VH-VL binders against q9h9l3. Designs and how they scored, part 89

Target 1, 176 residues: q9h9l3
Amino acid sequence: PRKMVAIDCEMVGTGPKGHVSSLARCSIVNYNGDVLYDEYILPPCHIVDYRTRWSGIRKQHMVNATPFKIARGQILKILTGKIVVGHAIHNDFKALQYFHPKSLTRDTSHIPPLNRKADCPENATMSLKHLTKKLLNRDIQVGKSGHSSVEDAQATMELYKLVEVEWEEHLARNPP
Short names: E, the ipSAE of ESMFold2; O, the ipSAE of OpenDDE; V2, 0.75 times the mean of E and O plus 0.25 times the DockQ between their complexes.

## First folded at step 3 (VH-VL)

Design Sf21 (framework fv_sotevtamab)
Fold by OpenDDE, second read of step 4:
Structure Sf21 (fold): chain C 176 residues (1-176), chain A 120 residues (1-120), chain B 112 residues (1-112)
Amino acid sequence: as target 1 above (176 residues)
Amino acid sequence: QVQLVQSGAEVKKPGATVKISCKVSGYTFTSYYMHWVQQAPGKGLEWMGRIDPYDGETKYAEKFQGRVTITADTSTDTAYMELSSLRSEDTAVYYCATDSWYRSEYFDYWGQGTLVTVSS
Amino acid sequence: DIVMTQSPDSLAVSLGERATINCKSSQSLLYSSNNENYLAWYQQKPGQPPKLLIYWASTRESGVPDRFSGSGSGTDFTLTISSLQAEDVAVYYCQQYYDTPTFGQGTKLEQL
C-alpha cells in the first residue's frame, strides 16, 4: 500500500488588491500525524494582505520564509508517489501550483461517507472545523492566532482515517 | 468517471475562425489546467496551449501565438479553443487534455478529438 | 523549447517479442528538487486520442499492463514492451513536461 500524507496550506493575498491567494505556509503530516514539513513560504509577489485573522501569517513570518520555488520543490519531493489527503485540497494545490494525481488524492470535503458519519448531507461541503468538532470532538481554528496548518493537516488525516477502509474500497471499484 | 467531450467536426475556409469546445465532467473543472493539442493527419502531436480555468490564465505555444485563444466557462465546465486565420496546414484533429502535475503537463485525460478541415 | 527525438521512426516486432523505443531530449528532464524525470509516454491507436502509459519516466499509469515499462534519466529514455501483443500495435510518443510541453515525432510500432 502507498504511504499516506495530509497537507494543509495557508495563503496570503497578493496582487494589486490582495485578491490573489498565494501560498505562505505549508504543513504536511504522515499517517500518524507526525510533521514531515512545516515551513513559511515567501510568495513571488509582494504581499498585500496577510489575512492574519485566518491564515495566522504575520509579516515577521516572511522574513526568513522559504522562497516559493524552493518550497514547491521540497513539497513535491514529499508528495510524489503518496496518497495525499486534504480538505478542499484543490485550493492547496492551486496555491502550490502543484496538482497531484487524481487517483492519489483524497479530499475530505468530498467524501459522502464522512459527511454521513457527521450527520451532514452527503453531498454538502462541510468545513474542516465542523467535521473535526462533530467527529473528533475537537476544536480547531480557535483563537486569535489564526489557523494552524499543522493542526488542520492532522485533523484532516484523522477524519480520513475514520472512513479510509470504506472509501478506499469505493475508489477501487470506481476509479477516477 | 472523468470525461472530456468535444464539439463536432468543423469545415472552414482559409482565413476563417474555428472555435472548439471541450466539456468536462467527473472532476472539479477549476482544479486543473486544460490543454489543447493539435495533430495533423498522419502527423505527430503538437501542444498548442493551456488555460487555468480558475483564473483564466493562459499560455500558448509560440507557433500559435496570436492566432489561438483558449477560454473557459466555469458555469458550464467547458473549455474553448479558438483558432483564427485558418490555413490549410491547420487541418488537423484537435484534442483537449488535462494535466495532473506541476509544470504538468503530461495528460492523463483526453477528449475524443475534433477534426477541423480547412479547404479552399 | 526542448526538442524530443524518438528512434526509430518505425519498428516491426513479432508477437511475444520485446519492443524497444528510445527518446532523447535536447536537455535534461531531471529536476533536482524532486529527483524526477519529467517525461511521459503515450500510446495512440487510429481514430483515438493518445493514451497515457508512463509518467515520471517510469511510473506506469493505472490500468496499463505490466509489459509496458519506462526507463532512463536525464536525456535518454526508453519505452519497453516486454512481450508484444496484437493490441499493442500503435504509434507511441514521448513527451516532456519539464518546460513547455513538447512531443517526440512518434514511433510507429507494427507487428512483424
Scores: ipSAE 0.018, ipTM 0.603, lowest interface PAE 7.1, mean pLDDT 92
Fold by ESMFold2-Fast, scan of step 3:
Order: structure tokens, then sequence, then C-alpha cells
Structure Sf21 (fold): chain C 176 residues (1-176), chain A 120 residues (1-120), chain B 112 residues (1-112)
């Protein structure tokens, strides 16, 4: 009944040694996996480390990237009032400097039934790549060019749909 | 259970080269930097350099530049530190250590140490 | 390079008493954008590798007893042991990771 979207963000390193994770790309897909948002985002601070092997982001992507304040406003308009699915989603919300209600948040890295289906310990934090391979028989985050946040958001939504009925029933009985 | 297991003690003559290994288990080797730290007898800790095992990128401290070479073998999850043109003042315990998270460069896991003695 | 200076070089404290070790950096370790200090503390016993106690100046590593605490900001940092136990006799090192890692010279903590 409530509208549902999946999100995945890519971060680059800013600050000393690139230790600070700053938002540099965000992808949002709807329940069916259609892209609602996908933009490169320019951090307000100097980029020290593109983290390209993980983020897929290069200097060329920053030339026409949307400034952080503008991108944040666009993203929050999409997320507000919806069930938001992500993997280790607290990192995405932190990069967005955004609070999303726990009751409307679904984190596929912390859903015991999902781990159980993947033959993994229920309380372990499993990578998106591992869960996608085990449960969807699909390889994501392949190669040396970095991750696709669109691909990751789509995989995250598909993973959640595998346990949606069971997990929504659990949440109704055990509100967060 | 993360473990860093280093090769055994070495005795070398001045001018020789030493190569120390650090074999890791219990985590994804390519996800964290591997660092090398020198500790001379009765003295403090000095950072020598590090490697990113994912792509082999290295960075070395000025003091060791030109004498130290750090390498990684992803097929065996083993990092190596090679120190050339050995002098008596290179007598020290050498540690491998890993970042606690991405590029943090504070170290939560350490090898047991390898004593290298340089004597004539 | 950022120079780290510890004081005192050695300290003797009775069991159950407070031990205080200081660390000074030659430049600020505080990054204003995240309001974090890039400073860690280690404990080293003879024949053993260093053990991480504290990171981000004040965050205790998992498994480290709560009698250990870190404080300070910018250039002046303190490691405090609220009530010394026998197993705390060791050399303690501060380390900055704001730039290329550098360690303090160490403080030897002995039981009075």
Amino acid sequence: as target 1 above (176 residues)
Amino acid sequence: QVQLVQSGAEVKKPGATVKISCKVSGYTFTSYYMHWVQQAPGKGLEWMGRIDPYDGETKYAEKFQGRVTITADTSTDTAYMELSSLRSEDTAVYYCATDSWYRSEYFDYWGQGTLVTVSS
Amino acid sequence: DIVMTQSPDSLAVSLGERATINCKSSQSLLYSSNNENYLAWYQQKPGQPPKLLIYWASTRESGVPDRFSGSGSGTDFTLTISSLQAEDVAVYYCQQYYDTPTFGQGTKLEQL
C-alpha cells in the first residue's frame, strides 16, 4: 500500500586522506526497477580520492554534476513519505545528511529472513554482491570500473521483494 | 577471527636484502591497506609504507624511500616487505598491520612481528 | 611530517590510582568538516605487537575496558586510565592519521 523505492549512493573521499565519505552519485528506482533519479553530485569539498574501483566515479563525471544542495532537495522530494529500501542504508542517509523514519526504512543488510534464504548466519551483515549472487543468481559490481548505483538499487529492490510479505508481517507485529 | 602471520626471524649481513611475508586470513585481503611498521630495539614505532592489495599501489615514508619495496600476492593473500642495503641500524622488529576500515590508517590488527638482526 | 610528542617519558602509578598520559601534535588533527580528531592510542607490552585502545581521539576499541578513555582536540590529547590495574603496565603510544602516519615516542607506565 505505501509507495516503495530503492536507493543506492556512491561516495567519494574528501577531507584528510579522503576519509570523509561525500555523496557523488545517487540512483533511485521504483518497485519495478525503473529509474526515478540518477545523477552525479558535486560535493561541496575538494575531492581527495575518487574511490573509483568502488564508486565508478572519475573526475570527468564531476564537470557537469549537480551541486550537493540542489541534488539533496531533489532526492528528499522523492524519498519523503515512501518506504525506502537500501543496503547498509544508514550510510546513504548519512551522506545525504537526512533522517528517514525507521518505520519506513528497509535495510537489506539487516533482514534475518534474507540471510537465511542465502544460507548465511541470520545476524551477519552480508554484502549486496553476495546476496544478489546467492538469491538472484546474478553477478553485480563486476570488473575494474567501479559499481553502478543503478544496478545496485535494482538488485536491492529485487532482494527485498523476495522477503517483502514475511518481513512486512514481522514489522507489523514488531514495530521499529 | 582475523589473523596476520609473519615469517620467522632473519639474520643478515650489512649490504644484504631481507624479504618478510605477512599472510592474512579472516577478512577480504583486497579491501584494506596493509602497512609495515619498524620498531628498533628499545625504541618507538615508525611507519614504513603501505600497499593497496587491490591494485598494488604503494606509498613509502621518506626515511625508507628507495630501500623499501612492498608487494602483495592476492592468490595467496600475502603481503611482502623487502628492505635492501641493510645497515646495523635496520636491526628491528618489523610488523605488518591493517587499516581498521577504508584508508583509516589506524591499525586494529597486527602481525606478531619479525625480528631482523643485521650484524657483521 | 606531523611530529607527535608524548609526556611524560615515564610514569609510575599505584594500583587503583589514576594514570594520565599526554600527547601533543605539531599541527591540528581536527578536520573541521567532520569535527573529528585523527588520533589513536595503542598499548604495547614486551614481546607483543601494539594493541589499539582508542581511535578518533575518544572512541574505545571493542573489548577495551571502560577505565581507558581518550580526550582532547586539535593539538593536545590525553589518555586516562581511571584506576590502574597490574595488566596495564605497558608502553603507550599516540598516533596521528591526519597525514602520513606518525607515532609519539612512547610513555612507559610502571606500577608504583
Scores: ipSAE 0.013, ipTM 0.592, lowest interface PAE 7.8, mean pLDDT 89

Design Sf22 (framework fv_sotevtamab)
Fold by ESMFold2-Fast, scan of step 3:
Structure Sf22 (fold): chain C 176 residues (1-176), chain A 120 residues (1-120), chain B 112 residues (1-112)
Amino acid sequence: as target 1 above (176 residues)
Amino acid sequence: QVQLVQSGAEVKKPGATVKISCKVSGYTFTSYYMHWVQQAPGKGLEWMGRIDPYDGETKYAEKFQGRVTITADTSTDTAYMELSSLRSEDTAVYYCATDSWYRSEYFDYWGQGTLVTVSS
Amino acid sequence: DIVMTQSPDSLAVSLGERATINCKSSQSLLYSSNNENYLAWYQQKPGQPPKLLIYYASYRESGVPDRFSGSGSGTDFTLTISSLQAEDVAVYYCQQYYDTPTFGQGTKLEQL
């Protein structure tokens, strides 16, 4: 079977009014939750808004950050050929300017059995925080220092494991 | 200076649809959830739903599910709340509000409120 | 949904005296991961939107006078105004954010 990883990215605001989301941190964990990658990433564009309350990114983190082009190469080497788990993962792929095959992508914001286990409508898009609270009895994304993308990636992998057997069987019968 | 400025009062007939705007300034629109809260005359506060302007993800309270639609326009930094199939009991002041912290869902900035009157 | 119940519905307090408003939740608002209570308090004056006073049950919002304090844990919470001033006449609401946000019915504070 293909190896599986979970990813979570943090974005900062670039462009007019900081409305463009640019990659500023990426964390990747393996099936057991061990960290495979965790680096601050320097966007090629001027940062207008660090979005620190969300991202946890501050100006000091950019001083030794890996330039986007180099970080992207490192990340893609880890993701290629693997099943990649994420939450609203299209945002992460967009920030990476990357197309991952749908057949190898698992988005915990769009897995009906997972919503069912959380007593939520099957076709609703639920937040990572809500699903983690309901199903793992854990608070994530708390405090005033911003998110931990490592914590988010670990929670995402644990959520997927709850439905892995059922969902993989479904995908084998109903290929995307 | 953070400001949330809502559109003006509306008078609607039963069965109509109302759409209220909330224009923000002084902060990054996509960094904070935008929430909508209803307050009937002389009554308390009821959370209606919220949007993440970054990706358009919405969540609605069960009471309003199916009648409320919340949208965001990032080009104008404006959030909208649309309520359909209006009834007399929808007469209320509607507020937009930002969560104080990432998905913390307590509210530190509020719009001035928009009165919607539903009458025959 | 978590039901929030305030008591009393209204109270009258003389200037300079202590005012206390209670809030009860149908479920515990204390989360073990961070040991915080997910409860906020708001003040609302006629014709104005609510104003945040207290968050995480006991933290005072910036700019809020120190005569306002929040206390309690789990299911029972209290907002205290140590010495009432005329400007404090308002309706006060508690709100939980442990789950989908819900508010108490409000407590009207009047000057005796």
Scores: ipSAE 0.000, ipTM 0.456, lowest interface PAE 15.3, mean pLDDT 87

Design Sf23 (framework fv_sotevtamab)
Fold by ESMFold2-Fast, scan of step 3:
Structure Sf23 (fold): chain C 176 residues (1-176), chain A 120 residues (1-120), chain B 112 residues (1-112)
Amino acid sequence: as target 1 above (176 residues)
Amino acid sequence: QVQLVQSGAEVKKPGATVKISCKVSGYTFTSYYMHWVQQAPGKGLEWMGRIDPYDGETKYAEKFQGRVTITADTSTDTAYMELSSLRSEDTAVYYCATDSWYRSEYFDYWGQGTLVTVSS
Amino acid sequence: DIVMTQSPDSLAVSLGERATINCKSSQSLLYSSNNENYLAWYQQKPGQPPKLLIYYASTRESGVPDRFSGSGSGTDFTLTISSLQAEDVAVYYCQQYYSTPTFGQGTKLEQL
């Protein structure tokens, strides 16, 4: 009934000590892993810490980046009314300053059956890299210049597909 | 200039409920997880749970699941930790603490602590 | 649930001498993606909350004196104080954040 997409955002550090996470890149893929959106995004606040090791973002990516307000509008048009899959997705929604309905949100960091398939404690918060290696036998986030949000979004969708039938049935019986 | 200020000490009887507050200032409350940590007298630190103040999402440690409730009031920049069905083993100092960054789950700022004594 | 074990439980060190505290995790804390160990160290003085000293096993928190250093990888970690000062008398805790946070039992550092 509803279309499904996966999202992964990269954040840079703004504010005191660079510890406020501000959106600086967003990638969205469809159910088959095709890219629907992938843009660098200019935060409205001064960037204190690029977090390049994780984000892959460098100063040059900001030169022609889409301003936050415009990027947010584009992203929300894609997400609205769809089932959105992510890993620790609340951080992405926080960076987007957006509330997505819980009934349409799927967080692969908080799906007990997924952890169970990976031989991990059901309530443990496992990294995307760990789950992808254990369940898909694939290494992600091995790039020299930081993480690829496209690669991460694609991996997240594939992980969700492993538990989709079971988890959708669970949610139908236990609505969020 | 980042501050976490907790409510004062509490004395409770077994079976009672306690609710502790943590008021923050000096940063954007909704941008960081707020965690709660228990420290029993003469013992170490034990993580109880956390809240994302942006949307109210919570996660609790298994030991406290069903007894702990963490909430946040964004209009007053205040987080709360409520612990029910108190027993003598719950006598402890309770701390609120902030994530350092991006769901880091290591803690750079802490409240001063609130002593809860459970005795008959 | 990752178990953190510290050693020794307590130690006494003279002013100006080196103090070494060890921390062992029940599983590897090394995240291969960023080659970081998800381990932090805290200092706690009586009547005070813990203070963050080190994160990612070896990165010193801003404002922490350079006599404090962290080392190690995987399951075995060390906090070193190169030249003990009087104000360093405290209990020290390691903490993993590779999964749901867990702390070591603490090491009490006293002045000889």
Scores: ipSAE 0.000, ipTM 0.476, lowest interface PAE 13.5, mean pLDDT 87

Design Sf24 (framework fv_sotevtamab; at its last look DockQ between E and O 0.04; V2 from the best seeds 0.00; counts 0 for: pae E 12.8 > 2, placed apart)
Fold by OpenDDE, second read of step 4:
Structure Sf24 (fold): chain C 176 residues (1-176), chain A 120 residues (1-120), chain B 112 residues (1-112)
Amino acid sequence: as target 1 above (176 residues)
Amino acid sequence: QVQLVQSGAEVKKPGATVKISCKVSGYTFTSYYMHWVQQAPGKGLEWMGRIDPYDGETKYAEKFQGRVTITADTSTDTAYMELSSLRSEDTAVYYCATDSWYRSEYFDYWGQGTLVTVSS
Amino acid sequence: DIVMTQSPDSLAVSLGERATINCKSSQSLLYSSNNENYLAWYQQKPGQPPKLLIYYASTRESGVPDRFSGSGSGTDFTLTISSLQAEDVAVYYCQQYYEYPTFGQGTKLEQL
């Protein structure tokens, strides 16, 4: 079986009105939850809104942040050839300006068996926080410090593991 | 899959009020702006306004200011556009649209449109 | 408000030929901090909502054929279809999002 990693990214607001999302942190964990990558990332443009309430990003985190182009290279090196697990992962890939092969992508926000296990509608898009609470009995994304992308990535991986066998079989029968 | 599903066609008299709904699925409703766009028959697109479903903050185009009200129900993942004091020139297809990049204001997802006919 | 003006209003092009649509903004859409132009292009077919083709003036949306390309900077932008296909017959709109969104008046592209 292919190696599996989970990814979670945090974004800040850039652009004239700060509405454009730019990558500011990326965390990658392996199947066991070990951190493979966790870096603050400096966007190529001025940050207008740190979105600290959600992102957990503060100005001080950007002082020694890794330039985007460098970080992107590092991240892609890790992701290449692996099954990548994420929650609403299209946002992460967009932030990275990189799209992983669909056949090697697992989005926990679009796995009906996972929702079913959590007593949620199968076709609904549930938050990572909700699924984590229901299925793992863990609270994530709490407090005023914003999200922890490491914690979120770990939670995402653990959630996927709950339905991995069933979902992988499904995908084998129904390739994207 | 992201989907924006709007309510059905409306027929109204001048001076009346119309309220159109846009139910979303496939993404976190509160993470993205919801926009409304008007398109009169055979005419171009015109931005009406938007709402941030997270806190309900709205912005309206000057042309519609005072007549349009955009709301959001986070419990049902549904956005609404209410247009009052309807005129014949308000006859148009109305679209809800969202940016899939949080609050980036170009629109990669659209509802199917709702025809509102204002006839005397 | 930023005014967007497209040209021409209507265009007829033979299959396989190049189609060019222009869009001008009343002020620059170039953001100095990231050197990006806040301009999008849409395609709309009858009875359908608009479809995003290009954003940031030149970035092609996923799933959009390579024959579509956007160019330009500042106040002058161009959408190009390198080789017109029958399915490309539609109305095309430019849209700025440097400020609150405004659209061009549209360009109707027909098959000659």
Scores: ipSAE 0.501, ipTM 0.845, lowest interface PAE 1.3, mean pLDDT 94
Fold by ESMFold2, look of step 5:
Structure Sf24 (fold): chain C 176 residues (1-176), chain A 120 residues (1-120), chain B 112 residues (1-112)
Amino acid sequence: as target 1 above (176 residues)
Amino acid sequence: QVQLVQSGAEVKKPGATVKISCKVSGYTFTSYYMHWVQQAPGKGLEWMGRIDPYDGETKYAEKFQGRVTITADTSTDTAYMELSSLRSEDTAVYYCATDSWYRSEYFDYWGQGTLVTVSS
Amino acid sequence: DIVMTQSPDSLAVSLGERATINCKSSQSLLYSSNNENYLAWYQQKPGQPPKLLIYYASTRESGVPDRFSGSGSGTDFTLTISSLQAEDVAVYYCQQYYEYPTFGQGTKLEQL
């Protein structure tokens, strides 16, 4: 009955010395992996450190980026009332300055049955890259330029589907 | 096919300047950083710097700061590296190399290398 | 700058045997937000440019034979060739891209 989406965000450094993480890209996909949202987002403060080594964000992306307040409104409209799947998803919600109900949140970095399928320790925090390679036999990198938040969101949804029935039943019996 | 084609070998005297070209084909030149790497005879690889061809922003390794200038011509999809005040220890092979755009700066494509010999 | 130190400086291995090359960084290359190690391995044969083998410490580049594998995390990394072939004779470099790139000094792999 309840609709499900997956989200992935990328952050840049703002604030003094670039220590504040500010949202610079967000991608949301539906259950089938279709893209519902994919925007570069302009932080409300000057970007001090693009963190390109990890974020993939470059100056070019900010030229036509959607201002944070507008993007946040668009994103929250999509997320409201839905089960939201992500990887280390609390960081995405912090960057959105938003709390999503715990009962509607699924974090693929903390699902023991998923780790078990990957022959990994059940309580270990596993990277999205590692889980995707082990369980989906896919490199989520897109050639020479790395990978995108769209691919990461799609991979996150596919990973959750591997354990969806078991985990949803577990949560129904053990409400957070 | 991605190709990085560098200009030919150069012989220079101490104090001169050399400018090496790297012509790109097979991908969008402005979408990736272009890097330059030095390899002295019998030595390892040393990063010299890079340019973002989109806006011309450069970063240089401390060792080469003040002597190296990296430029890009987006109309010909060609990057250049200029090294001034040449010394005998600048005798090396110089490579151009591309990096990934999003989250990594590993070098998946390399030019064939350009030997620069500095002799008096 | 992050200093990359390889060991050994040279290594001789018989065909069909395992070769192991170590790389140590002066600081952690693990980025906790995505749990990836920002380390690459390259192979360079005489008169040729370097060739990318492995990125993110353990991900094999397309077209690289399965006998090549990377492992390790944080500051300690290993390149393994499970069964040496004659064409694997080369110099191998590790490279960090956690910040501006730096390379290890290289390890020369020779056939016994």
Scores: ipSAE 0.006, ipTM 0.516, lowest interface PAE 12.8, mean pLDDT 87
Fold by ESMFold2-Fast, scan of step 3:
Structure Sf24 (fold): chain C 176 residues (1-176), chain A 120 residues (1-120), chain B 112 residues (1-112)
Amino acid sequence: as target 1 above (176 residues)
Amino acid sequence: QVQLVQSGAEVKKPGATVKISCKVSGYTFTSYYMHWVQQAPGKGLEWMGRIDPYDGETKYAEKFQGRVTITADTSTDTAYMELSSLRSEDTAVYYCATDSWYRSEYFDYWGQGTLVTVSS
Amino acid sequence: DIVMTQSPDSLAVSLGERATINCKSSQSLLYSSNNENYLAWYQQKPGQPPKLLIYYASTRESGVPDRFSGSGSGTDFTLTISSLQAEDVAVYYCQQYYEYPTFGQGTKLEQL
């Protein structure tokens, strides 16, 4: 009901030995899980390691991918002024070279009530796959060809909705 | 708590083969490279190679190519380093070490080391 | 292979004084796209594995005292201990990870 979106990005390895995580796909969904954005993105640097088992990205996806600078502009127009939900979302923002206000950021890897519902230590960092299985009884990231960022963004939004009322009340009383 | 626990000291004759283990706990074994580093007595550190435990892909330093074999057993979260055709110069402490994929190939976690002595 | 050369091989420093260790690489460790230098520093005490102190030339590892600092760029790097404490007596190694890892030969730091 609010202007809230969930984001998930896939990264490939660029730079020395593929050490640098560069944005290569971004998916954004709205509150109901409808896709607002889903594009393959061409990094400005040579791809050394596609990291296909995690990213799901192959050489073929890069042929007509949107150049980073163009994709970044499109993505930022969607994110600006909205509550953005993600899992370990600082990695996504770093890959986008973007700074989103903390007051409008929701990271499902750092929400104590969510971990508590999953019977996990409140301050532990749990994977999206684990939380989704425990709380939504759904298996994600099971493919041999890597993750679907659309599936991950949708799962992330659904996880947040489980604690939304409680967490928004907490944030109103304890602003970041 | 991340821990890398290596097997105990070995004494071998020249020409023998040694195989040492590194058992990990506290993180997802298949998500990070496992590296092996040699340190001869009173000398510096020398990278031997690494394995990706997820698919078994290995990379070896030129000095050890043909003599070193690194393997991983994902059912026991254990990496192995096997060094063949042992020489007196292979007397050293051998370390396993891991990094995060996102941190690159600098080593934030190390095993305690395994002394291998090659003597005639 | 990228060759790493440290200087000096050994040095002795009095408690409370500054210690500096240098490391040179045979080629640039600076990756221009992210402006990072792919260099780490380690401390090793007798009978122990190396301990990570610094990565990306100047970023201090969590839990490492602020008296340790790294500086430099490209091919010339320095590890500085601003005020030596007794527990800092150790061998220090630089390591590049721009290519497959290679280490410097080590610098032995002793108390005067």
Scores: ipSAE 0.025, ipTM 0.614, lowest interface PAE 7.7, mean pLDDT 89
ESMFold2 (binder alone), look of step 5: mean pLDDT 92; pTM 0.940
OpenDDE, look of step 5: ipSAE 0.268; ipTM 0.772

Design Sf25 (framework fv_sotevtamab)
Fold by ESMFold2-Fast, scan of step 3:
Structure Sf25 (fold): chain C 176 residues (1-176), chain A 120 residues (1-120), chain B 112 residues (1-112)
Amino acid sequence: as target 1 above (176 residues)
Amino acid sequence: QVQLVQSGAEVKKPGATVKISCKVSGYTFTSYYMHWVQQAPGKGLEWMGRIDPYDGETKYAEKFQGRVTITADTSTDTAYMELSSLRSEDTAVYYCATDSWYRSEYFDYWGQGTLVTVSS
Amino acid sequence: DIVMTQSPDSLAVSLGERATINCKSSQSLLYSSNNENYLAWYQQKPGQPPKLLIYDASTRESGVPDRFSGSGSGTDFTLTISSLQAEDVAVYYCQQYYDTPTFGQGTKLEQL
C-alpha cells in the first residue's frame, strides 16, 4: 500500500512586475488531515508582489522563513514515493521546480467523478472553494486575510477521499 | 464558457469623447486584469492600459495617459474604456482582453472589437 | 518601453513548406531566476481579434496545432510553421510581457 499526502502551496509574485509565481508557503497533510509540514518559505528572488489577497502572506512572514533550497529538500523528502493529492497541483509542482510521477499524482481539479458528485460538468475545472462548499458543506478561503494552505490541503484530502475507491479503480484499469 | 462582449461601433467628431463597454461572463471578473488594446486600420496592436476590477487600480500606457480612463462595474461584470479629446489618429478598432493567467499580461480571451471612427 | 521588431514585414510561402517569422526585443526578456522568456505569439485573421498561439516563448496554447513552434531566448525569437496550411494565412504578432506590454509591428504571411 502506498502512503498518501495532500499538498497546498502559496505563491508570491517575483520577477518582472511580480508575475512569476514563487513558493512562499507549503502545507502538507497526511490521509487523516494531520499537518506533516507547514512553513513559510523565502524565495531566492526579490518579492515584488505578496499577493496577500490570495496567499495570506505579508512581509513579516518572510523574516524567519526557510530559504527555498532548504525547504524544497524537506518537502521533496516527504513527497517522494507517495501518492500526492492537490488541487490544480501542476502549479504547486512548478513552484517547487519538481517533477512528480503522474502515476502517483491526484489532481482534484481533474477528476470527473468528483465533478459529477458536485453536479458540475465532468470535464470542467472547478475551484477548490466551489467543490468544498458543494460536497463538504464547508466554506474555505473566506475573508480578506488570504487563503490558509493548511485549510486548503485538508479540504483537498477530504474531497479526494469521497472518490478514492472509484478513482483508484479507474486508474488501475486506465494507467496514466 | 468565457465571453467578452463589446458595445457597438461609434462615429465621433474630433474633440469628442467615446466610452466603450466590455461585458464578461464565464469566469470570476475580479480575479483577472482587464486590458484595452488599440489597432489602427491596417496597423499593429498597441496596449492602452488595464484595470484590476477587484480594487479599481489602473495603469495606463504613456501615450494615452491623460486621455484614457478605464473603469469597472462589478455589479454588472462590465469594464469600460473612455477616450477623450478624440483625434483622427484615434480611428481604430478597440479590444478588451483578459490575462491568460494571474497578472501574466499575455491574453487568451479577447472581445470582438469595437470600431471607432473619428471624422470631421 | 521595450521595442519589439519583427522580420520580415511580409512573406509568401507555398502550402506544405516551412514559414519562419522573427522577433527581436530591445532588451532581454529572459528572467534568469526561472529561465523563462516573457514572449507570446498571436495569429490575427481579417475581421477577428488576435488569437494566442504561444506563450513563454515556446509553450503552445491548448488547441494550437503542433506545426506551430516557438524558439529563441533573450532578445531573438522565432515562430516556425513547419508545414503551411491554407488556414495559416494571417498576420502574426509577437508580444513581450517582461515590462508594460508591447507588440511587434506584425508579419503578414501569404500563400504563394
Scores: ipSAE 0.044, ipTM 0.620, lowest interface PAE 6.2, mean pLDDT 89

